# Ledger of designs, part 42: VH-VL binders against Non-structural maintenance of chromosomes element 1 (nse1)

Target 1, 232 residues: Non-structural maintenance of chromosomes element 1 (nse1), of Schizosaccharomyces pombe (q53ek2)
Amino acid sequence: MEKERQDGLSDKHKFILQYIMCRTAGVDNEQVRELVQEQYGETATVEDVINELNNSLHNFDFKIKRVQDQLDGRLTLHFQNLSGDPVSQMATPYPPVQIELMRKIIEWIMKCDDYQYSLTTLQIQKLSRKEMGLAPSVIESHLHTFERDGWLRQREGIWTFTNHALAELDAYLHNEYESNLYECNACREIVIAGYVCDCGYCLHVYCCKHLAHVNCINCNTPWANATVIGRW
Short names: E, the ipSAE of ESMFold2; O, the ipSAE of ESMFold2 at other seeds; V2, 0.75 times the mean of E and O plus 0.25 times the DockQ between their complexes.

## First folded at step 21 (VH-VL; framework fv_ciduvectamig_arm2)

Design m1 (from j5 with heavy chain G106A; at its last look DockQ between E and O 0.73; V2 from the best seeds 0.00; counts 0 for: pae E 3.3 > 2)
Fold by ESMFold2, look of step 21:
Structure m1 (fold): chain C 232 residues (1-232), chain A 125 residues (1-125), chain B 110 residues (1-110)
Amino acid sequence: as target 1 above (232 residues)
Amino acid sequence: QVQLQQSGPRLVRPSQTLSLTCAISGDSVSSDSAAWSWIRQSPSRGLEWLGRTYYRHKWYNDYAVSVKSRITVNPDTSRNQFTLQLNSVTPEDTALYYCARGYQYASGSYPFDYWGQGTLVTVSS
Amino acid sequence: QSALTQPASVSGSPGQSITISCTGTSSDVGAWNYVSWYQQHPDKAPKVLLYDVSNRPSGVSSRFSGSKSGNTASLTISGLQAEDQADYHCSSYTTSYTLVFGGGTKLTVL
């Protein structure tokens, strides 16, 4: 692999950066690995290229974050702006009412009963009418926009955060919702799909796959009795 | 690529504090994919992990049970370094000390992919 | 001594396969699949060979493979070469996400 020394980033680094930046909802780590190998040779590592990019990006309050999916463990790369309010940044192209709706949806997801960390379309419609006076047809339009732009995902009308949203909101969720969040004991990341034992030991679905025993390793209670976090 | 450069005194008297520094180039001590460890090696005990520091949304430390009462590992973000302080040393703390980066390839584990050059520390009067 | 038990030495002839064991407890090797293996040549720092029991980092030969059963992990080196003569160390995470090493195994290639 030939790298430009001094003066900043090579043209190959800039190409990789642009590839990631153009995919605001995140890009699969293996796709970037293939590009790195094409640009730098078969032995080049994506980890080194991303690290070099982040060293340059740090001075501009940007970074590329690696996110692991909580269900299947797939890694995606996300370009982040570290300055300002994460919610306003996520919703910058939206009118003020839609930004406020995003803040409310975040709150409703984090304060959801029964460890669900997700909302049905109907729940969102009812809460938004009650708290914001928005009509159901307006909510459908707003939710479509949030899904299109990669902030929320849904299956059969059940809405939750994307991995991109979790990456952007990480600091915000820890600051504003620390009493409402669970962290994985294996990797220290927020859990919205996983398990929590009565003793408080918590794992992502994927992190739990590395567990060699059927009981909670902290308190030895059967893992089958653990509370499911999220709807997945 | 990532390089770890160790520094610190090689001779420490019993009951004093052993203090070592690891300077990082090519990565950040606050990387959210890494954890920064101190490991020592002696003929009698082989490799022994002592502790680590790492950042995710705040700073975390984990320490080996055998040294937990005496050890501190601290980051220094302004100098891109991390340090070992081991209090109340005895001759049994004589060892070759390494700093190492643990890198998260997947979930939950941090195999050590980059190591410092090693510092042989002798505890003797 | 060390938290994980390895044989002190192992030997084999070029072209043969050898296996190095690493035995822990239900609180480390038996708790998680977070076992790693390191190769260390004289006067050098260790180099990672395997992580998470059986995964090879980029650039590590496919001659190195790993497995685990219960509280025991194993490193297998197939097609022994003279360059494989080194010390080999295992490590595992504990239930408290601290880390422990084995005592090391000296591999001699006859």
Scores: ipSAE 0.446, ipTM 0.764, lowest interface PAE 3.3, mean pLDDT 87
Fold by ESMFold2 at other seeds, look of step 21:
Structure m1 (fold): chain C 232 residues (1-232), chain A 125 residues (1-125), chain B 110 residues (1-110)
Amino acid sequence: as target 1 above (232 residues)
Amino acid sequence: QVQLQQSGPRLVRPSQTLSLTCAISGDSVSSDSAAWSWIRQSPSRGLEWLGRTYYRHKWYNDYAVSVKSRITVNPDTSRNQFTLQLNSVTPEDTALYYCARGYQYASGSYPFDYWGQGTLVTVSS
Amino acid sequence: QSALTQPASVSGSPGQSITISCTGTSSDVGAWNYVSWYQQHPDKAPKVLLYDVSNRPSGVSSRFSGSKSGNTASLTISGLQAEDQADYHCSSYTTSYTLVFGGGTKLTVL
């Protein structure tokens, strides 16, 4: 008898990939888990399907990256391009002035005072006028485009990176802003929402929820005294 | 479906370097959700974690204090493998050696969900 | 010598409950809620039973449960069955990006 390859598994993988790709700002891991279980059965895991997809995507310099939210630990999946300059790829549909504004906003967020890793609309307007000569109305328009396209997020006029942007910019931020960034001592990922002790020990907000102690693990001072990173 | 296949010698003479290889199928050694460990087991010590390699924004290694001066764990992305190199072995390094995948269920936790078949290595003159 | 202390052996009768302790320090078991437990039958690799103190992977019986207080974690096996006869190992994440194991506990089902 002719052994048939499970062509439905190949088509099912393509369906899962398409689902993730069409959600450029990222897709909730639990939504993908539900789809995997519907397509493959209750015992199928999202982890195995993503691994199989990534094995195929390697040939095209793409991957699906799992990102953990720094506040609540929610996992999202992001389709990434592994080639070239992340900022240029992020801003490919934009005119040159808007690309340069994105590079400046990245710099301003990474170098902002008081561990904020975020900027108000007013701060961005003032910096862009000073450094780029751009009018406030132009900035407001560009910021809403960046929000629409999933690169920046805001709360009450306070702007920072989305999880998608952090995933795309990871190598860039480490290479260009190594002296300005903090990394979580629990998971090795960049911290823009978390805490840092005077001794330098640093944790995401979510990673702190896994501590069994109320003191800093490294120096034993009260963790409540740690400096807040980010505005959340 | 992740599988780990070990290879390497079962007999090593004292002062030589113990070298083991773990081939990975069903996952990538550069997975940003995994960490790749070597663990050994002996009657006198039980299970002993030796070290790991993993990729986030760069390659990281962590090594147990007991072997830190003698151990290297290296990834090989082109062959989808990772290796153990333990220098200057003595008879006390005689053990059953496992490779294992640590999977990130939590931010700093990597419980071992897939293990290699084990390689009994004897160090004897 | 293991970094985490477990009893060398425990025993129990079918249907009863047993508890295996795992004691470390403030730099491992007492630092994080990242304690795992493994079951190992003769001539087999360990199999994860619990992670993060009390979470069960899919396919692990609900008879296995875990808890932690201070520097001591505990594995409880309820409704003891003959198949539970095995070695049990705890592990913990440390403050130094490393992992340590307990010395192991041989469970005998009478």
Scores: ipSAE 0.578, ipTM 0.795, lowest interface PAE 2.3, mean pLDDT 87
ESMFold2 (binder alone), look of step 21: mean pLDDT 92; pTM 0.944

Design m2 (from j5 with heavy chain H57Y; at its last look DockQ between E and O 0.76; V2 from the best seeds 0.00; counts 0 for: pae E 2.1 > 2)
Fold by ESMFold2 at other seeds, look of step 21:
Parts: sequence; structure tokens; C-alpha cells
Structure m2 (fold): chain C 232 residues (1-232), chain A 125 residues (1-125), chain B 110 residues (1-110)
Amino acid sequence: as target 1 above (232 residues)
Amino acid sequence: QVQLQQSGPRLVRPSQTLSLTCAISGDSVSSDSAAWSWIRQSPSRGLEWLGRTYYRYKWYNDYAVSVKSRITVNPDTSRNQFTLQLNSVTPEDTALYYCARGYQYGSGSYPFDYWGQGTLVTVSS
Amino acid sequence: QSALTQPASVSGSPGQSITISCTGTSSDVGAWNYVSWYQQHPDKAPKVLLYDVSNRPSGVSSRFSGSKSGNTASLTISGLQAEDQADYHCSSYTTSYTLVFGGGTKLTVL
């Protein structure tokens, strides 16, 4: 292993950090593991390198956060700014109207009906026209920018948060949308892809794989009757 | 490499408060992949998980039902440590006390991968 | 008494396979696939052998394997060695964000 320099990080650590920072949508944990093994040898672990980076980053209000995908459980690593307002940090390179659109999209996703936690392009266009007076072509441009920068993802015109956005917005969503969110009863993280029982017990799609029987843990009614959260 | 170092008194009188400290090296008490537990061991009860503290978007605490009314587990981020306070102790609280890190390997469970050295606490007059 | 039931002792000869059971309820072992196993040598802290029923941490021998059926989890040690003589503890996550342990099993290698 490369020894620490005067600033508390080796050149190899700085290389790993830069690799993660340059990929704002997040980096697959397995890709970083391969890179760590190339730089430090086959016995080196991602966990140790990330811990060492986070010890240094904490003093500057940054960290690398490990995020588990709600559908398939894959782990990704995300560079996170811990300081200030997370929406402002997320949207720093954007003009004011685009920042306000992001705040409204967050609100619309969190308050949408029928457990969907997602919006169609048409829904965003209609809401933006009604509440902000923005033309559809302007919205399409802004949405593609948010997709490019890793804040929103879409499938067949259905838009929702990326794992990167969820990591950045975690505290914000809890503080501003407490009555509109569901948390997983296995891991306590926000659910936008999962299931909720009539009794309120809620699990991510991935966390359901660890449920050992066919009934809801809390009320013993059949889990097959649970309502789907999200569109996935 | 993670290391947990325990400190605190080894003799406590009945009805007093048992207070133990666990200092953390090689990880942060505010790690979003860890949870920090106290576990005790006695001949009559074997291993018994008492409670934990951990940080995600806020601090969480979980406590075993058997001690829930008497236990507090607190983090100290400035000193990178966490404490156990167990109020109103009786001789039945005599045990070997461990602190331990529970680590989330991408599941909802937190297996205990690092343990402190243990502190034998005797509750008697 | 402990929340999870384990046999008090088990024995085997070198080279044999042995199995240790851990029986709980529908509110712990039967609710989740979040069962862990720990090995404890005399005067030492426990060491994790398995988590999530059957996953081995790095550095744990493939001689240790785990399974679960209903409310009962099992640890199997194949190719028994003298160093395996120790206490073995199971644990399970509960439906209430808490953890429970078994009473422990003393393994004697004959």
C-alpha cells in the first residue's frame, strides 16, 4: 500500500477519489473494486480505501456514499456534498429558472397520486405550464439536462429520481415531505420502488428478497396483496 | 483496520448507573454503513444484544425490550466514540460487556465484524 | 433463557461434518433471512462466520456453510479440525429492528 503524504492522502487515493468525483451519476462498486485492486494489489478492499478517503473528506463536508439500488440491490458509490441546502448544491451550475423547476419536479414526484413517485413528460409539461408558465420545448431541454447530469432518469417518458439524486436529497425529502414518503421496514431508506401493505408495512423490491415467508411481517395478511410503489 | 477500545468502571453498586465508553479507530461513529452496538455475555443468558446507535440522515437508536426503559446509547462524534448508560442496575446486570460494530454488507442485516476487548462489570455492594 | 434455541453441546471427530441448529420464531428466524453465526474461542470475543444465512465474510473457510428452513437455521462445519473446538452462537434480526442471540453451543472435537 502507498504511504500517506503530508496532506493525508496518497497519490493513489487521490486518483480513486477523482475517478469517483468525475462520475456524478455514481460509480459501480465493482468497477471501483477492480481499480483499487489494480492500484493497491489483490488483497486491497474498496471498503478500506473509501473509509480512508471519507476520513479526509469529512473535514471539508464531503463524503463518498454507498447506495443500494432499490430493484436489484447493486451498490454504487456517489460523491456527496454535506454542506448547505442540497437542492442548491445539486443545481449550482444552473440558471435560477432551472433551479426552481428542479424544486417543483421534486414536489410533483413526491406528491403524485397512486404511489407512482414518477411523472410522465406530458405531466411535467402540463404542471410546468400551469405553475411556471414554461413552454413545452423549454421543459424538454431542461429534462434532458437533468438526465445528462444524473439527477433524473426516464423510461418511455416516465421520469423519476436517480440513486444519485436520492442520495443528495435524503435529508431534504425527509424534512420537507415527511407525510408523503415511505421508508423501508427492512433498511429504513426511502422507497420509490417497492411494496406497501394495507397496514403500512413497506419494503423495497430488493429488500423483499429477504422476506422469509409469504405474509406481511407486521399483520400476517398475504404479501401478494401489497400495493406496488413506483413504476419499474 | 477498525479497532474498538473499551473503558469504564468494573464495579457498580445496585441502583446506580453503569457507564461504559467505546473508542473507535479506523472508522467513523457517523459511518452510513455501520451501526454501533453494546452486547453483554453471562453464564445464565449467553450473549445478549442491548442496543445500538447509528447515523443515516439522522441518529437512530434501537434498544432490546428487556432493557429499553433503562438504556441509553449515545454517539460522540468529536471524540469518535459511543457510550452505554444502563440505569438502576441490579446484580442480574453483572456480565462481560462488549461494544461491537455492525456492518451493512449491502443487506438489511448488520453482522458484528469488530468487537471491543470486553469489560467485566460486577454489580454488588 | 435465550430467544433462539441451540443445542447445549455437540461433538465430532476430526474430518467429520457436524451441524448446529438455531431455532427461533416467525418474528425472528422465520421472518427474515438475516441470520448470522459467530465462533468464540475461550477468553476471546466472538468472530463472525456467516451472515444472511449463508454468506461468508472474506477470510472465513469454505468448510463453514449455512442454511435455513422455516424457523430453523443451521451451521454446518465440514472437515472438522481441532481448532474448530469453540462456542458457536447464532443471531437473528427481528421484526422490530432488534437482534436476538441463541444460547450458544459448545463444540468438542474428539
Scores: ipSAE 0.652, ipTM 0.839, lowest interface PAE 2.1, mean pLDDT 88
Fold by ESMFold2, look of step 21:
Structure m2 (fold): chain C 232 residues (1-232), chain A 125 residues (1-125), chain B 110 residues (1-110)
Amino acid sequence: as target 1 above (232 residues)
Amino acid sequence: QVQLQQSGPRLVRPSQTLSLTCAISGDSVSSDSAAWSWIRQSPSRGLEWLGRTYYRYKWYNDYAVSVKSRITVNPDTSRNQFTLQLNSVTPEDTALYYCARGYQYGSGSYPFDYWGQGTLVTVSS
Amino acid sequence: QSALTQPASVSGSPGQSITISCTGTSSDVGAWNYVSWYQQHPDKAPKVLLYDVSNRPSGVSSRFSGSKSGNTASLTISGLQAEDQADYHCSSYTTSYTLVFGGGTKLTVL
């Protein structure tokens, strides 16, 4: 039997950290598990390595956050800045007009009618003209920059937050948009893809897979009648 | 590797407050993938979950109905620990007390994967 | 008296399969598929065997399996071994963000 051994534990930690930091949209937990096993051996766990990194990162107001996808429950790892205004931190490389546009897009998504928590490109263009006086071509360019940088995602021109953006904005959304926000009654995390009953009981799509009843736990009406949150 | 180290008195008089501390190493009490619980065990009641504290965007507390009028679980981020306070104890509160981490392995149930060493607390005059 | 009902004891011979039941209510076992099972050897803290009814954490033998129907969850241990002699506890998430445990089952390997 042959074993590969490496000395230099701090170098291995730096390598794992750099791997995660360079992927701002997040890294699949299973990909990081494989990398940890390659660097530390087959018995090493991603949980222990991430905990050790976070012990060091906390002193600098950073952390690595595990985020569970609201649709399929897949876990991803995200490098997070804990300091300052989260919108400013998200948009640090951007000119002031792009920062203000990001703040407006967040507002428009959170205040969107009919539980959509998403906007079309045309809706963003119309709102930005009305509220900011910006040309449509400027908006399209800014949206693609936000997509490239992992803050927004789109499908067929329908834009919403990435999991990375939700992780960065968690406290901000709770503080600024409390009356527009739904939380999952299974896990207490923000819902932008899920279901809400008329009584207010709310679940992520993936959390709903763990519901043992066909009726709402809170009011006993059929869960099939629950309103869809998000467009997914 | 995560380790939980308990401390606190082993003897408490009836009507007084039981206080225990759980020190955490290898993880943070403010971890957004964990929840920090107190669980006790006695021959008559088996395992009994008492309550927890955990951080997401704010601190949450959840307490078992049977003790919610008497229990407080508090985090201490500066010392990386969490505490149990159980007021107005009676001999029925005599038990082996554990602290435990509940961890999100893609689960809303947060199974308890790390436990403290246990503290046998006797409530007697 | 525990919130979840388990048999007080169960026994089996090496190589056999045994099943331990855990019965709750519509407010716990029957509300969510968030049931966990723990193994506890004498003088040791419990160790998680299963979560979310049937999911096995890393390092737990595939001889342990779980299922649920209505208000009753079940732990099955196949290929019984002497080292399986221990206490077994179930737990469930409730509709009120709390957790409840069963009374425990003592498994004796004959």
Scores: ipSAE 0.608, ipTM 0.816, lowest interface PAE 2.1, mean pLDDT 88
ESMFold2 (binder alone), look of step 21: mean pLDDT 92; pTM 0.948

Design m3 (from j5 with heavy chain D62E; at its last look DockQ between E and O 0.84; V2 from the best seeds 0.00; counts 0 for: pae E 2.03 > 2)
Fold by ESMFold2 at other seeds, look of step 21:
Structure m3 (fold): chain C 232 residues (1-232), chain A 125 residues (1-125), chain B 110 residues (1-110)
Amino acid sequence: as target 1 above (232 residues)
Amino acid sequence: QVQLQQSGPRLVRPSQTLSLTCAISGDSVSSDSAAWSWIRQSPSRGLEWLGRTYYRHKWYNEYAVSVKSRITVNPDTSRNQFTLQLNSVTPEDTALYYCARGYQYGSGSYPFDYWGQGTLVTVSS
Amino acid sequence: QSALTQPASVSGSPGQSITISCTGTSSDVGAWNYVSWYQQHPDKAPKVLLYDVSNRPSGVSSRFSGSKSGNTASLTISGLQAEDQADYHCSSYTTSYTLVFGGGTKLTVL
């Protein structure tokens, strides 16, 4: 029999927890599934182990969140701190100016025009000069740091949130930007890559793969006419 | 392991309110990966989904069209449970009632992976 | 009665493959690929076999497979075994994000 400490976690559960905690930008669900099967046997499920961990972690304002990629549906697991200001928690190692820049970038992404939920490097440089007086070279340094640390991602100079950032910011975005965000009608998660119909019905790119109909199921207009959310 | 324990009366008179409780252990009623449903089963109608409650950034409810005017499903976070209230019952509401956890494995569906033990409720005078 | 139509019963011999259909409308089976299948033995709660048409939860035999075309979903059980004798239920999400079940199918293993 495996001994359980008074905190209710077995040594095998603690091993799985440490595996996830050490991978701060997230870990592939399938890697954890394989580890769970090695520790508990091939019939054990990652879902049950994560639920048991979360029951213990909740007492300390921590959780493990499963995030589905909005484009390809790949699942990752993220260790999350639920206490305090999420932006301050994300940016604990950063100086105050860089923390304030992160708050501004979040605002600029959430309030950008044309459903883009992303910013070009030039847009960030212009906004940060106007609103914070920061030089372009300083911005490039800070963006490199945010990309390295897994908070922002870019493709061809177009910047947006990582899945890790979305997991950490979930409550913050709902509290501060409720009027600016879209939620998927299939899964209720925030959409930064997806589609929205004129009637407001909204789906992630990946969740649309489950739509078997050519029309919007809410208003019956062609789904092909839906507005693209995000740049991907 | 997740376990769902049901409680509530087994005999209800027509026009009264049917009330059932489902206590959850091994998970939280406010889990962001779960939705909590009531389902009933009768020989004549088979399985019938009645409604659900779940928390994401706020509480959501969805109810079956057939009962939406009479049903309420409420969470109770302090006791880690959820309840069914079905008003104005008739003999057609006689059924075996289950609570169930729907678990979202990364899609918009909630397959039911854990079920309560079932409560046979009879509506008669 | 039920929103989704299933055959009332099907039968098969050990080792055979059997298919159970579940037919709905464009407002449910035809709207989403959110179709699930449940196995129910006598006096037991249902157990999920498949979700999202064809996905198997961990611990469900690969003998169970699923497909969908238009408004009809299908559960296929290959290599039929005596323990497969049970009731089988399909479910689908509707366009209003509610859930409907089929009437159930009793599988008899001869």
Scores: ipSAE 0.641, ipTM 0.830, lowest interface PAE 1.8, mean pLDDT 88
Fold by ESMFold2, look of step 21:
Structure m3 (fold): chain C 232 residues (1-232), chain A 125 residues (1-125), chain B 110 residues (1-110)
Amino acid sequence: as target 1 above (232 residues)
Amino acid sequence: QVQLQQSGPRLVRPSQTLSLTCAISGDSVSSDSAAWSWIRQSPSRGLEWLGRTYYRHKWYNEYAVSVKSRITVNPDTSRNQFTLQLNSVTPEDTALYYCARGYQYGSGSYPFDYWGQGTLVTVSS
Amino acid sequence: QSALTQPASVSGSPGQSITISCTGTSSDVGAWNYVSWYQQHPDKAPKVLLYDVSNRPSGVSSRFSGSKSGNTASLTISGLQAEDQADYHCSSYTTSYTLVFGGGTKLTVL
């Protein structure tokens, strides 16, 4: 309502914000759209409500970021803390050794030599023993908590970043791993699931659905020859 | 609600620089879901996209080939606006100039969902 | 000359379906499925009808549909209504990630 807006965030805005904040792994954009329609009417958009929330949140170094899934293009909304070191913030409840493990996992993923931007459980165990002296049972426990808390995801023992982690780490990855990054030429976001041509032209799996050309549009070699990024 | 308010001169002499400003309300020029474009329209050429600026992890610019040598589109985050500078204008640059927000709904394209009111710019002696 | 070719005009009677074509090259319409369509009434700014060939933004009637084959995109308006009388513009991204428009089509509803 107009009165509630002029006193700062309305009760409806606070309700939407609370809904998003309580969902650590992110919330489906369509679920929030339905909630916005219920609170503000059929013509209200999630984009406008999120923009209004972000105008208020910016003063406190917080933000709601919209993330597009690299495989299927599904949109999710993620609450972010913009202050400080993202790794330290994401790992606030963890003991120091677990925080260091997360930093190492990020490094090992980003400095891959095979375009996979993912690690097997065995790779993590071997590297953790070599570089940190950690036992396999300790590693498995830590990986479970990273998965539970929405920082890493796995399929059949293959681990990589969630969309939530990518949103939180975006600035950190650009700052610390610029030479190891691939960015999508269609949407400008980091690629850990997609394709890259020898010339460097790169697309997410989802963004490739929009390519109508059979050859790389930058160098005209067959796009079918592009290197697969990620394991998906 | 997003609104785009244009300002700038309506008459420019040949060989001078055309400068227009687009002030944004209800959104940020640094929005990671938007791209900010200048588009012009004339009876002889129809709609013509000129260029854009946008922020993701850094500022990006793209410009139409036809004007690339003489165009600049700049953001101004402190005033929440973006500008068009078109150098060395000729009478063929006479057109109705629009600023527009391109919005990413879920792909690498940015359909234009909000437009400024338009500024008819005449280039003549 | 516009970069994309559209018919200069098209007409139809209320209730008919009409189709407006937008033809480019392998460097634009044929490179990406990033084709958009805009409706423009007299003395108004354009309004987006479709993006990415066939997607409708909220509030756009399902009477508007889009398709693409090779270097040609098409806008179809079914159940033609008097208020559909307007100019229609297509746009496409290029291989250099720039944007080009068609010359526009004037739709007359008879």
Scores: ipSAE 0.632, ipTM 0.831, lowest interface PAE 2.0, mean pLDDT 88
ESMFold2 (binder alone), look of step 21: mean pLDDT 93; pTM 0.948

